# Ledger of designs, part 8: VHH binders against F-box associated domain-containing protein sdz-33 (sdz-33)

Target 1, 300 residues: F-box associated domain-containing protein sdz-33 (sdz-33), of Caenorhabditis elegans (q9u232)
Amino acid sequence: MATVPFPILCLPDFVLQKSLKLMGVVEHLCLSILSKNIKQLIATLKGYPKCFSFKFVPFTSLTVVGERFKHFSFRFDIDESSQNANLRSYTDEGTYITLTVPGFTVKHWIEHVAYVLCRNNSIKLVLWEPNIDEVYEIVKDMRTVEVVIVSSEIQSCHLLKLFPSLRYLGVYKAPISAQILTYNLLHLEVKTKVTLNDILISNCSNFSISGNDVSDKELNFFMRSWIKGSNPRLTKFYIRNSLRVRDPYLETVLFQNIDYIETHKKIYWRTFEISRPDGTKADVMWDPLYNSYFNMTVQH

## First folded at step 1 (VHH)

Design f02 (framework vhh_8fcz_2)
Fold by ESMFold2-Fast, scan of step 1:
Structure f02 (fold): chain B 300 residues (1-300), chain A 121 residues (1-121)
Amino acid sequence: as target 1 above (300 residues)
Amino acid sequence: QVQLVESGGGLVQPGGSLRLSCAASGFTFDDYAMNWVRQPPGKGLEWVSGISGSGGSTTYADSVEGRFTIIRDNDKKMVYLQMTSLKTEDTAVYYCARYDSEGLYWDTDYEGQGTQVTVSS
């Protein structure tokens, strides 16, 4: 019944390292539970990605995201009475192997998988439903929570109180609140409807908007407001995946009543420079042919 | 600072081939996955293909699978898209994009200025 051979734990380090290199993720996880020494050895193997972040979907799955699109997908089977959890490890063929350790909860598995496979000290949380308190109980003593992605309505003050180290927030389905917009985030990504007023009150460093139809008149107003000192923490503002159609007169609308310099012109791409009275400059990069892309980079 | 410069686009007949190139600078190229994304006239962006930092893993959109090949040369800091059996539907501006492994794994960080591909008889 044992999937891992006991005699391997008695081998000299050199032979043991060679044997471990012939094994897969499931065998590594199983062995790492049996011995503290083996756990340390597996965690230092050169074959594991250096720049891992892990993704948790509460009570449904854990995805360890490696560099270069490599994924390790896990699912939890939770015993309702004991809260003990079994871990399913999925193969490329869609089959899975179940790992069982007496007394292990979801928290124990996340800590174990993160230690063995992740070199990053940050946690990425993906919240499909507003069960934030249950998720917090699992992760509160673990690594720092720096990334949160929400696909449903979340109470902004509660989220910020639970995760004060939050650097990156993604909002994909829920309306965005003023409290979130004014919070001093490193990166805010929004795939829901965003208004001009939402943009103007944002206090994040990098603001990424996807799938929104922000008009050229609204972008003109934003740029004129930025010139006057709005969005003082902004370093990058990016709009992508717009459904906007071609507009051959975009320059006339976009830069109305703005002093600008066109710094670069290619057939399909143009860059413009705008400045604040204090000398702070920003580069506005936009494809006028497709009218679906806007990028503004500020030097602070 | 981070720059991606595409080239190799042009006018080609249906069934023809083109090789697009992307020159990267301002970052440690080997540490990032690279993508090709395209934008047809009057439409939004469509992801085309991706390649891991080492080049050991590639992935393709269903619309181009079997016709396009993504390649990278880490010594030259270049990404290529070899396009064969081109269709009129492949007409688009093609952008090279960097993928940030620390962020959302399905999103891109930076895009270049683009190169136009026109497939017409």
Scores: ipSAE 0.000, ipTM 0.191, lowest interface PAE 11.4, mean pLDDT 71

Design f03 (framework vhh_8fcz_2)
Fold by ESMFold2-Fast, scan of step 1:
Structure f03 (fold): chain B 300 residues (1-300), chain A 121 residues (1-121)
Amino acid sequence: as target 1 above (300 residues)
Amino acid sequence: QVQLVESGGGLVQPGGSLRLSCAASGFTFSDYGMNWVRQPPGKGLEWVSGISSSGGSTTYADSVEGRFTIIRDNDKKMVYLQMTSLKTEDTAVYYCATGPEYYDWSGEDYEGQGTQVTVSS
């Protein structure tokens, strides 16, 4: 456990608050388990994150996104002899600190860290192989679960029922379902096979696809469909294709029967502007040499 | 703890070039997108550029498009920003940042320690 410098626990509250503002997140966590008063004082400090990430595999961990682009990573270790969950944090000096509280489970630690460090309690959940019901039991008493990444087969209706405030969904292994595609997500990221029909029925605002080989003919059909009013909520559509040097997208195929204006032409990217009849415009950018990416952004 | 250490800044004349570097540790670098953001003296944070986890996709702010190139090396756990045709308005502290692309890049939640770029005659 971390050393507590000076008898800080004996200081009056006004002096203690001033001292706490000079300390870092590891020191705050160490002190927060020592008294209810200090825990509450630390929880009132500003600058700690709006979200944290909970990840199960390869080990149970959480990542706290701090103020001004600072990330804090914590790992849970289960003491097999005592069955206590220990929280580990690494310091800037390359050492680690282990925090142990008798009787604390992983759930107790997540609740404690969320209370102390996360003002809005927005949660990112990374589910590689855990039972969704077991994870739900851990997080259900916390605030909004906004982000879920899944690599296993999870029933879409069950996922959406458990996490109705879901904004971002990542699907990295399991096939994507129509229930997910048609749901009002802010962001949908898919690393599994996606068909043109899947793209056309999607109702998300930002759709990211990777590990697919989408043809210029398919993208032409999609863009023509968008011009006719498909995907009305779409703000960004991104594809990362396989990294093979094969058959670069042909401008003549990609924009066949589409009125467009070329806005930028560089060796590493080209950008074309397309428009709907109502005046809505979108920028289309792609890799003209290797088809490594295709990006379409709706102008607002 | 996640650590990001920026370097490569300095004083340069308008029209000059600089290459910034960011060394990452404490997380699985190849799983995360990387970004460059900057803070001009006395102003708020501005997003500059982003690169996907594999390096296959890059995005740039309109103010730097065509002048800056973002590159990453997953084996070395490094991200770079190659800056050309520098302007006085590029003067800022430059930070590298990790993050999933679904977050609003308002510049509130995470950054490294920074490297100063000054463009002046």
Scores: ipSAE 0.000, ipTM 0.192, lowest interface PAE 14.4, mean pLDDT 71

Design f04 (framework vhh_8fcz_2)
Fold by ESMFold2-Fast, scan of step 1:
Formats: C-alpha cells, structure tokens, sequence
Structure f04 (fold): chain B 300 residues (1-300), chain A 120 residues (1-120)
C-alpha cells in the first residue's frame, strides 16, 4: 500500500543521489522495486550493515542491524497463499508499513532486502522451528551461511551438508548429536543438556554451554583429560548458569591431582593456570560466590 | 584484556533524564547479551534491563518498564540505557554486564559502574 513519488526517478543522477541520502529504509526499499538503476544506486550510497539475520517463529522475520541506534526489523505476512508474502517494515515507535508486490514470495523479499541493505557475503540464520530444506531453498544462492542458531531438533548430517561453510552453530532446545559435537566448528554454543562424554568428544574450538549440571568432579576429569591431550582444537570452554540454588564448586575437588597456580584473586572470581607437559597453558576461572560461570581459556 | 567501561552517570532531579553508555573491548561483543544491573546504597544487585546479541529480544524489570530504553550498537561495541521519568528509588551504581545466555542474572563480565543519584 505504500506509494513512492514517481517524479523522483526523473531527476539527474547527482540530484537523485542527494535525495536518496535523505530518505529512510522504507523509501529505499520501495524505490528499488521500481527501478534496477535505483536499486543499484541505493546499494552503493547507503553503506548499510555487513550482516543480517533471519528468524522463523512461526512467522518469518528479517533483522538488519546498522551503526549506532539503527535497527531495521521486517516481518513477513503470508496472507492465505503460502507462496505470496507482504513485507512489514517496523519503525522505532513500533508502527509498521506494509510493502506489497504481486507474486513476491518470502524468498523474493529476502533477496531484495539483502541486496539493498547488506553488502557482505555472510548471513546469520536463526531457526526456531522451520523446515531446514525450505530455508536452504531460500538462502542457497544469496550469501555464504556461516552462523546458524537452531532451537528445534535438526538432522545434523543434513545441516552440515547443506551449509559447508558453517563456522558458528547454536543449539538452544534440541539435543545435540555426536555428528555436531565432532565437527570442526569455530564456535559451538549449546543451551541444552550436555554430558561429560559430549564434552570429551567435542572437536570445536570454542565450546559454550548453558544451564548444565556439570559437577566439579566431572570438570576435574575434563581438565585432567585436557592435560593429557584431549580436545586438541579447544581454545575456550565455557559453562554459564543462571542464578540457581546449587552446590558451589569446590577448589579442592576441581583441582584434585592437578598442578596449578593461582594468578588472580577478586571478589567475584578466581583465576588459576594449568599446564600440559608440552608447555601449553590454560587459564581457569569461575565465580565462587554464585557459581554463575566456569571458564577455561587456552593461552596463545 | 576484557573491559566494560560505563559513563553518563550524575546527579539529576526527580522526573529528569540521563543516558548511560557502556563501551566494551576484549571479547566478541556481538555474541553476548548485554544487561544493565544496579546496586542501590546498602542493598544487593538488581537486574534492570537486557538486550539479546541481535537486539531481537529486549526485556525490562517491572520497576523500569516504560521509563527506560536499552539499545545496542554492535559495530561500535556499545550498549546504552536511556532513562526517563527518574525516581529517587532509581539512585544506585549502574553496571554494564555481559553474558552468553539471556537469563539477565548470570554475568560473564561486569564494568566498574557509574553512579546515578536522583534527589529532590
């Protein structure tokens, strides 16, 4: 329903560029639909952010984050036809403008918004409950998918096969498989239950887990295993807990049969250094007051 | 080294406004949820507001809902708290806190704080 002033397309390029710089995101999206030349010009002038994310719960959404306070939020309105979609562009006040193009699907809108507002080759997918194959068909020809966050159960081999450039994976509600754990990710973030065995077989560089009931005895076993050469790719291992009522980690249990030195003492944390026989060192720190986190960072 | 540096605190009259800023360095800011937490004189820590890594999820404590706005800028590694309609009970040291999970309680990194005093 949004209309764009057609006379602006008759302006000389220099004047048109100045006019475009004064316009907002809705105007830019509207004008780029009307003209291939304007679409190209807007993409070069705006310097929009390098990345965007896609969220699917139960509606598809698109978020593009710019510099400072700029935040472009879009939602897809699929009116009775599963193949046609309208785009809602939201303002800071929470109001929205609906953009309608006959025959546009969710894929057409994502391609259009990505071209106009995002210049880099990386996208982030946030998948709450979507069909992985349907999502793949939308993004496969657009940009390199390097970050995926999933909250539902996924077919791990299928996910890794569809997105071979995947560097960062977040798993928020679904149990993780051995295939995901053993894959050579740069960062694996898990907000579901993880066992000691899962930690030991993991092959990611940065392993972040939340809300697990990993005991100080299990962490001791893990640290002793790391000292003996387990998890050779690991650069950071991180556990974070909410402020729950739980037994505090005990220093005597955490470091049983481990040679360590204490490097820092502060009210909210303590830092210890452990070493492998080959001289590789790691810093271990946790919050002794609330047990809110446990962090192990390999030096280098 | 990891640092969170707060600024923008000061003395303000009831009904006034202040904008707090937090500058982050030494970690991958865009992967962390950011929180504002305060400590009133003689009391414990109170969570005020949280914003997810992508600004897609924003939450506020009941005591500040409708009066405070949290905003983040991932390119500048900044988080802000715009405070309006300030009350005497908002007097506290305000801390910026980073966390990998969006619980609003358990924090990986905290700044040194900035003092906000609301007095008549």
Amino acid sequence: as target 1 above (300 residues)
Amino acid sequence: QVQLVESGGGLVQPGGSLRLSCAASGFTFSNYAMNWVRQPPGKGLEWVSGISWDSGSITYADSVEGRFTIIRDNDKKMVYLQMTSLKTEDTAVYYCAAELYDTGYSYDYEGQGTQVTVSS
Scores: ipSAE 0.006, ipTM 0.230, lowest interface PAE 10.9, mean pLDDT 72

Design f05 (framework vhh_8fcz_2)
Fold by ESMFold2-Fast, scan of step 1:
Structure f05 (fold): chain B 300 residues (1-300), chain A 122 residues (1-122)
Amino acid sequence: as target 1 above (300 residues)
Amino acid sequence: QVQLVESGGGLVQPGGSLRLSCAASGFTFSSYWMNWVRQPPGKGLEWVSGISTSGGSTTYADSVEGRFTIIRDNDKKMVYLQMTSLKTEDTAVYYCAKGYRPSYLGEYFDYEGQGTQVTVSS
């Protein structure tokens, strides 16, 4: 009562709700901090299926993800002495709007945005050399987290301790550690150097590698090891190569001392089948024109 | 005026192949990542593949890895999607999309074309 509301807040709920549907994300956030009634009405709309992509460098930011891969990114202006945060959004004109609420921290803003705009509170973290403990304090009460790490090996191991339910991990610039490789991940994507030994000790279900110099002889050794029972959780092993960067894959080297069958031979792909003594089969594929990938998929 | 025009869709049997094309105009083509996204009947959009500004880096959704190849020609302002070993679940309208790297910036596209229909059925 101490504060005089905007005239729009005096409209009947039906008319107000219809007006709110014509407004954008920033307007919804502005109005939601002015009135508990407006906050509740906007929350019934829940226009966005995914709430979080949390980046720490160069800015602490929050992304709201909508349909058709559209997104809204907000940056936080943090007062380091109080940890109070203002939410900043850029307009199409190149100007910015700043939202201020006394006492709001980054955590308060994430909770507010999730409640008002998002249908779920699933989190994807993109970490470029952040303080992992600080990030954990912000997200620890949230239900789902997916992590993309570019930080050092030590930080990656610490992150697994903080997020034991993690199912997807990307390692883009940090060296890969044995602790990460042996962890029971559903998906592991690596864009840093891996060795044959790293591949052999991996315990993830889906292993995707890019920017690596894995030789045909090393792939042969890996496939022979798989036939003998290595990598029991593996469902897919994939290598991405830049176009025309590598020498062609050689069938004679890849399948040396392996019993195999060619199942498909086309100009853009070749598929081969290998088997374990227990009858488990895997499909091995690569693109013979560009050698842009190597794929091994375990049949179930 | 940004314009993306897709072509090359059609009816194909499971195990078959199709090549999709995207002709771009109205922007500096060589300055943007190009992507393919698709919308299956009655479902939302899903990202399929992306290619860097120079064509030196490519990335693919798990569902199409090893079967699809994305290529670009900066001189002709064209993006292609070579599809092999097609499955019934690949049935969708395929869109060419101008935008950012999926692996670094998340799933963000600045513009999409009108689309081309791919039907995989016997």
Scores: ipSAE 0.000, ipTM 0.242, lowest interface PAE 12.4, mean pLDDT 74

Design f06 (framework vhh_8fcz_2)
Fold by ESMFold2-Fast, scan of step 1:
Structure f06 (fold): chain B 300 residues (1-300), chain A 123 residues (1-123)
Amino acid sequence: as target 1 above (300 residues)
Amino acid sequence: QVQLVESGGGLVQPGGSLRLSCAASGFTFSDYYMNWVRQPPGKGLEWVSGISGSGDSTTYADSVEGRFTIIRDNDKKMVYLQMTSLKTEDTAVYYCARESWYDLGTEYAMDVEGQGTQVTVSS
């Protein structure tokens, strides 16, 4: 016998949720520091960045990869005495805003941004001058899946032990070590000089090399070695040759003593197939006009 | 194919000036924040200056603020570092670097440094 009003209690929540879905990354971050309820609601949206990267130097910064191939860069203003940090949001528009939360350190901001924007705790680290122990203390609760070392390969053995989830490693200026080459990475990218022997001892699945001048005779030796069972984990091998003009790769030299077939022929793009005795096949492509790259992809 | 080529280094006396250039290719240059970093002999990399994709925002290390100016020309795909009032401690190899970022579908790390250009400040 009681009369009660029909519930339409979700109407304000629906309007709020729809409004939040139309807002950008910067607006979400600004609102997320204002109240716990709004922070939690924004965290349910977690659709904006696909992944994020954290740089320690040249300045301490955080980049998230957003929708439509956009990236959003955030820079930290750190008080040296307290280690408290403010977050600056930079855009391609050249504008920035400063976000302040009393007591927040760099670690607190990374945790906050990851919680609000990212679907997982996966992180990429970019290290110009690696203090690996200091970096580890900040990101140890995150899954470090990619590390890029720009300047030095200090403590490479320690790096591999601290980051057991590491799948992708880049080495840009430091000499490459045997322990890095032989480690079972998914992807290894090297922008420093490597030798044919370095390539042959590598144990990664995807090996990308740039700035190296590898001859057609050396690539022939590598391919013949691969046919005989070398580099058993290899799925992709890519070389970008230096801008220094090399003699063009000769098909007759590249495939000397190799049984091969041409599978596709187009202007600037020719694909050749080589095979192991066990039937495993690989596709080989290179730039015949400018000798700018060599690519080998193992078929599965 | 991402490439950065630095030039403009040389020997200069204290108080002198140099203009460094970085030629970029293989990417949409105006979409990326660009940096100058340097490596003094026997030391690690030191960040020097940065500029936003549009050129509207610039940042400098405390050690160079007021002496160095970073500029970009998006039509020419160039970034420059104008250095004035050079000091002996500015002696370093200078490198041009693009902001790094990663997408789960991208096989290549996006931080790119060129071969560098040597700056020596001595009397």
Scores: ipSAE 0.000, ipTM 0.258, lowest interface PAE 11.3, mean pLDDT 73

Design f07 (framework vhh_8fcz_2)
Fold by ESMFold2-Fast, scan of step 1:
Structure f07 (fold): chain B 300 residues (1-300), chain A 120 residues (1-120)
Amino acid sequence: as target 1 above (300 residues)
Amino acid sequence: QVQLVESGGGLVQPGGSLRLSCAASGFTFSSYEMNWVRQPPGKGLEWVSGIYWSGGSTTYADSVEGRFTIIRDNDKKMVYLQMTSLKTEDTAVYYCAAPGYRSLYTHDYEGQGTQVTVSS
């Protein structure tokens, strides 16, 4: 519902807050535009577990990740002459609810949604085209923690200049740069071509690679390099390769010139342990049927 | 193409019960260990329970031991998680995991799974 009955607005704050806790994200947004007091009350509910994801094409939109990892997607209707924007929420039946606030631009809506719904005022950007400067003008006063690059035309090195608080980066179709690889990200996810040298110079804590064809010999070299002290910030390393037939000799190739032990731990999967001279240990596992992935987790 | 489809989640009050189901296809189900993992809102993945390929051995995380039961039906290619005495801290999206399809270290879980919400 886009409107609120007058009786709700005249309730004492305690009763109003109880009612607000029974409502969903669309209702919270509708109520938050009616009065400053209601906006502040909704904000004190500590927001939602995950912040919204903003994307610009094929139409300007935002997605709020709510309960049950549900995605609430909103589309902007922008008046080019005034730059005023209305927010549309579409239903499963193809109808929509329109939220209107006089004078609100896309930037005002993003700030409002982040304030009302998100606990940490942090955002995730999904970039579908090379319009990063235009997107930056919209989000520059907010904390951009996550970026996903879907366009091959976006230069990833420019993101560190624009978003110095960046902690998670996904690179799905753009070239990866040495500046990005050496930056101290919490998580780097790459679906484009990476080389063994790219892996060895990476300084992220969690490195996920897919759509690549890294050989078993290269993985062996990586593990031997890690044992010698490479990738000091690494906590998790994952590679998904093309599906391959199970090779009973894979263990011999992967652990060539490496001291290792097999462990069973708490799960019935086969896992292996490798160690650095300083006592730091890592768990290694791979797909036992298809040899399609390699996984390494550093113990703490 | 391995497929794992979770169902059975919902809203339940503390102390309540739910049974989750996982339908598997695209691999030799009876030859693999099966696991349940969960992701609480805003937190990382955590392992919940595992069952050996024959169904003869089960394991559980300390937080759910005695409250949850994992079972499998190899003829139907199904694995189940019977949850009792549910607590608010059990609120999470629950995922079925098989070796080689979903690991604790991938983002393959986003937008899938079955939601369990325990609240009064």
Scores: ipSAE 0.000, ipTM 0.131, lowest interface PAE 19.1, mean pLDDT 72

Design f08 (framework vhh_8fcz_2)
Fold by ESMFold2-Fast, scan of step 1:
Structure f08 (fold): chain B 300 residues (1-300), chain A 122 residues (1-122)
Amino acid sequence: as target 1 above (300 residues)
Amino acid sequence: QVQLVESGGGLVQPGGSLRLSCAASGFTFSTYDMNWVRQPPGKGLEWVSGISGSGGYTTYADSVEGRFTIIRDNDKKMVYLQMTSLKTEDTAVYYCATDFEYGSGDYLEDYEGQGTQVTVSS
């Protein structure tokens, strides 16, 4: 149990609110476990505009992301016999305080921190291990807006069944499935292998690909398909390729049989405008010397 | 003040080995996951490897898996990248980093250090 040097619970409500606004995250957490009334008052402050990140590893950790990228990191001490968890709040100097609430599990702490500190009770999950069912039981009642998969053993299609309201997905170390590609994500970021067919069936709004080598022939096919109506939800498509010197004799392949308007020409980047028959336009920016990147932005 | 200081880079022949080191200060090291990211000439940042705060979990980019090993020493506040069977494609500035910037399309992290140059050439 947290202790406080001043009997703040005895203050009138308006004085409590002013005092709470002057306190930091550790003080808010300590006070929030002492009283249901104080917990509710702190929760109305919504002091942290960004969702917190939850990383599930053998030593479960929790990071709260605040304004100007301020990070507050916590670790759980789990008692295997009781399943009770204590929350450790660390300082940069390696000192820490331990918060204890009888009966609190990791799930109770994450729910409490999200409710007390975070504006929209949303979390970003960074998944390092394949057993996502255990993580799901902890966070299933919370709004999850973003997930990043950093383990090749995690089955991404299973993830969508567990988190059907997911807006942002990063797939860094898992095979990409057709179910993931066709899902209505706002943003899909992929660092695993993708094919031209994977790109063509994708239904996300913003598609970012890295760690792949996509040829000018494949990008040409994609652009011609987009002009014919493929990828109707797409607003931005970005590829970062492995660095390869372009063959000067094949550079015309990228825009072969495409009507375009060149808007900018620089030594390290060029921009072309392409259009659909319905008048929808997109700006395509690429590296003319190296196959280093390709960026397509659909004009509103 | 968060500081990450990389070292151990250099010139090496293809097939050679190097060990990169990262000294951390200004934060509770064991609470943070640590990553190595690299920037090849003329390219953006590319994630290479990650290790959990406890050291219990490690991950690697496909291009380096089986060749690189990430380890950490929480008592010394150090993270290391042991690189073997180096290829010319591994030529890059290597950075030690604590967290991920998901929305950027690459690993952009607020706590990137100054970096250490690795050049693999014959």
Scores: ipSAE 0.000, ipTM 0.207, lowest interface PAE 11.8, mean pLDDT 73

Design f09 (framework vhh_8fcz_2)
Fold by ESMFold2-Fast, scan of step 1:
Structure f09 (fold): chain B 300 residues (1-300), chain A 122 residues (1-122)
Amino acid sequence: as target 1 above (300 residues)
Amino acid sequence: QVQLVESGGGLVQPGGSLRLSCAASGFTVSSNYMNWVRQPPGKGLEWVSGISGSGGSTTYADSVEGRFTIIRDNDKKMVYLQMTSLKTEDTAVYYCAVEYWGPDSYEYFDYEGQGTQVTVSS
């Protein structure tokens, strides 16, 4: 089961904690299933992954995301008769080790990994197929599910009804339904093609777009619409760009027929201010060197 | 609100040493990867060094490796760059920059400070 040397479990707590700090995530996970004391010691360590994701396609899996975007991927082997689940950890060579705990289901593993490795207990669900009801049965008792990433194939009304505490929704496939766009989310992230009309009907507080080519003319129209009262709940609008794909942002196009002021000119960003007739202000900024992002933040 | 304040720059002779400081606030300092970047006069940005949230991992540009050391003190919310054997080519404005990990972004620098000027001249 475990491939970690047994003699380490016999060390005094002080020496054990120092030894644990020298080990990696997979070794910590292996040790955490061997004793309650070691599980608690590992859970007190800092510098671990901030979050992890739970995927249901094509295999049920966990991905733990740490510093420098390092990923640790685990797959579930589910026994059909008992519903007991084993966790497989893969090496770069394509071999794997199996972690087994008698009686553990997928739900037990999610709870265990969240406790041991995730500092903020935030769970990110990644769903590619329309099996939302099965996912809900696994996670329905978890208070930490505030982030969901879905494909466009999941029925938006059903998803939003099942997860009323949902704060962040990510969508990877076009088209994005109007029901998702108009819902009162704290944060909506899209990694698919977004039209100007999609932006204009969005009712989320923070709207992030990745892997999309929104033109300067379209951004100009959006900003002019915002000035006239569109997107009343918007606090932040963010676009992340691929560095080799996008032409530089053009100030003259972005602010055509808009009264604006440049407030800061820094190496990483230029910041401009635009205003509504009611006095509400927004900061518009982008990275002038790499054009890696566009950001619009509404001032409180 | 995220804020980064750099200090410690100045005039120094070639072969000299300086310690730059970055005071960080408005986020969980111990959970974010931190970088030092610089801009020499008339040139673009150059990445210099990085340090993980725990301080357990450090990286350096080839041009500074063996001469510069990046350290963090999470209790004091500080990141330092210890520079030794300074060369004329190290003359630049030095900036502290944070990488944010979260559901809205985990690939970009999202904040920079005002910078601190380092001038190495004979």
Scores: ipSAE 0.000, ipTM 0.151, lowest interface PAE 13.2, mean pLDDT 72

Design f10 (framework vhh_8fcz_2)
Fold by ESMFold2-Fast, scan of step 1:
Structure f10 (fold): chain B 300 residues (1-300), chain A 122 residues (1-122)
Amino acid sequence: as target 1 above (300 residues)
Amino acid sequence: QVQLVESGGGLVQPGGSLRLSCAASGFTFSSYGMNWVRQPPGKGLEWVSGISDSGGSTTYADSVEGRFTIIRDNDKKMVYLQMTSLKTEDTAVYYCAKRYLEPGSWYGMDVEGQGTQVTVSS
């Protein structure tokens, strides 16, 4: 009924603030659409999720991530003719609430949720197989957006033109362009084949690859190149191998023509140290039982 | 270290059934949601299904809803995808993916393993 007020909206400011602090995220979103004053009060609260994951396929959805890996998933029901969107909030109990605001599009909802839950803090958008142009139209005017893209098809020039602040990138299809490899990424994750040359020209800080396509001889060459000054921005190089049995990593091949020391930093892993002439050190480690990973971390 | 091993794929006739398995290790399995994603020949990754950390909530792509069922066993650290009424369009490499949150950094799905190939053909 329009003449029956929500009881909480009638409380004195102090009591209202105390009541709001006891409520959860879904309740705050519901209340935030009822009053500009309540929306403003909720936006001042602390302890809420600070980051978003915006997923575009197979349906438009938004995930708000909280503390201790708790998440809140929202799906958009889009009216094809008007592009107006309703927001569905799901719970682990298998229930959902539908929120409707006349005239709200997906963009309006993302801005509303960002304001209410993130308080103009940084928004991290994780895009899974996005239509880049369509997503750009949604996020282009948002204040503090850090874009993370997970895609099997990347048009490097177009991607970097639309998202010049891109710092995190996942690539699932070869070949990887030189523009992406040489860009100042904080993290590059590759789930496809890479060449030694791809590794050597990379300018990212954290380089993660999967599969056992990189040979011990290639890793040796990479480490010798690093010792001579290659990959100056590198802080971590990580290879994740399938749990299928690969040939064991061979110390004699990996460290051929390298001065190294075994450090015994871990009981169940082989751990070693290599150094540059300038005194910069790196820890090299692998699992000797399953050879499931290879890790090189630059000491700071 | 995070490890995911997919299995159970194979060649099946249209209308047939397969059960895919994903064995997880290297993380607190019961604290993370899990997803199944697939990559059809010559196409990009397509999300198929998701399950919450407790198993109390499941979600499906419209193309598979009513035909596929996602299940998890937290004691065995396994997630499964029961596929029925398979169509030629379901032909793909199937991957299980951990929902990953890096505190203060980013949130996404991490496709970990080699996948398991499903081919639906007569």
Scores: ipSAE 0.000, ipTM 0.192, lowest interface PAE 15.8, mean pLDDT 72

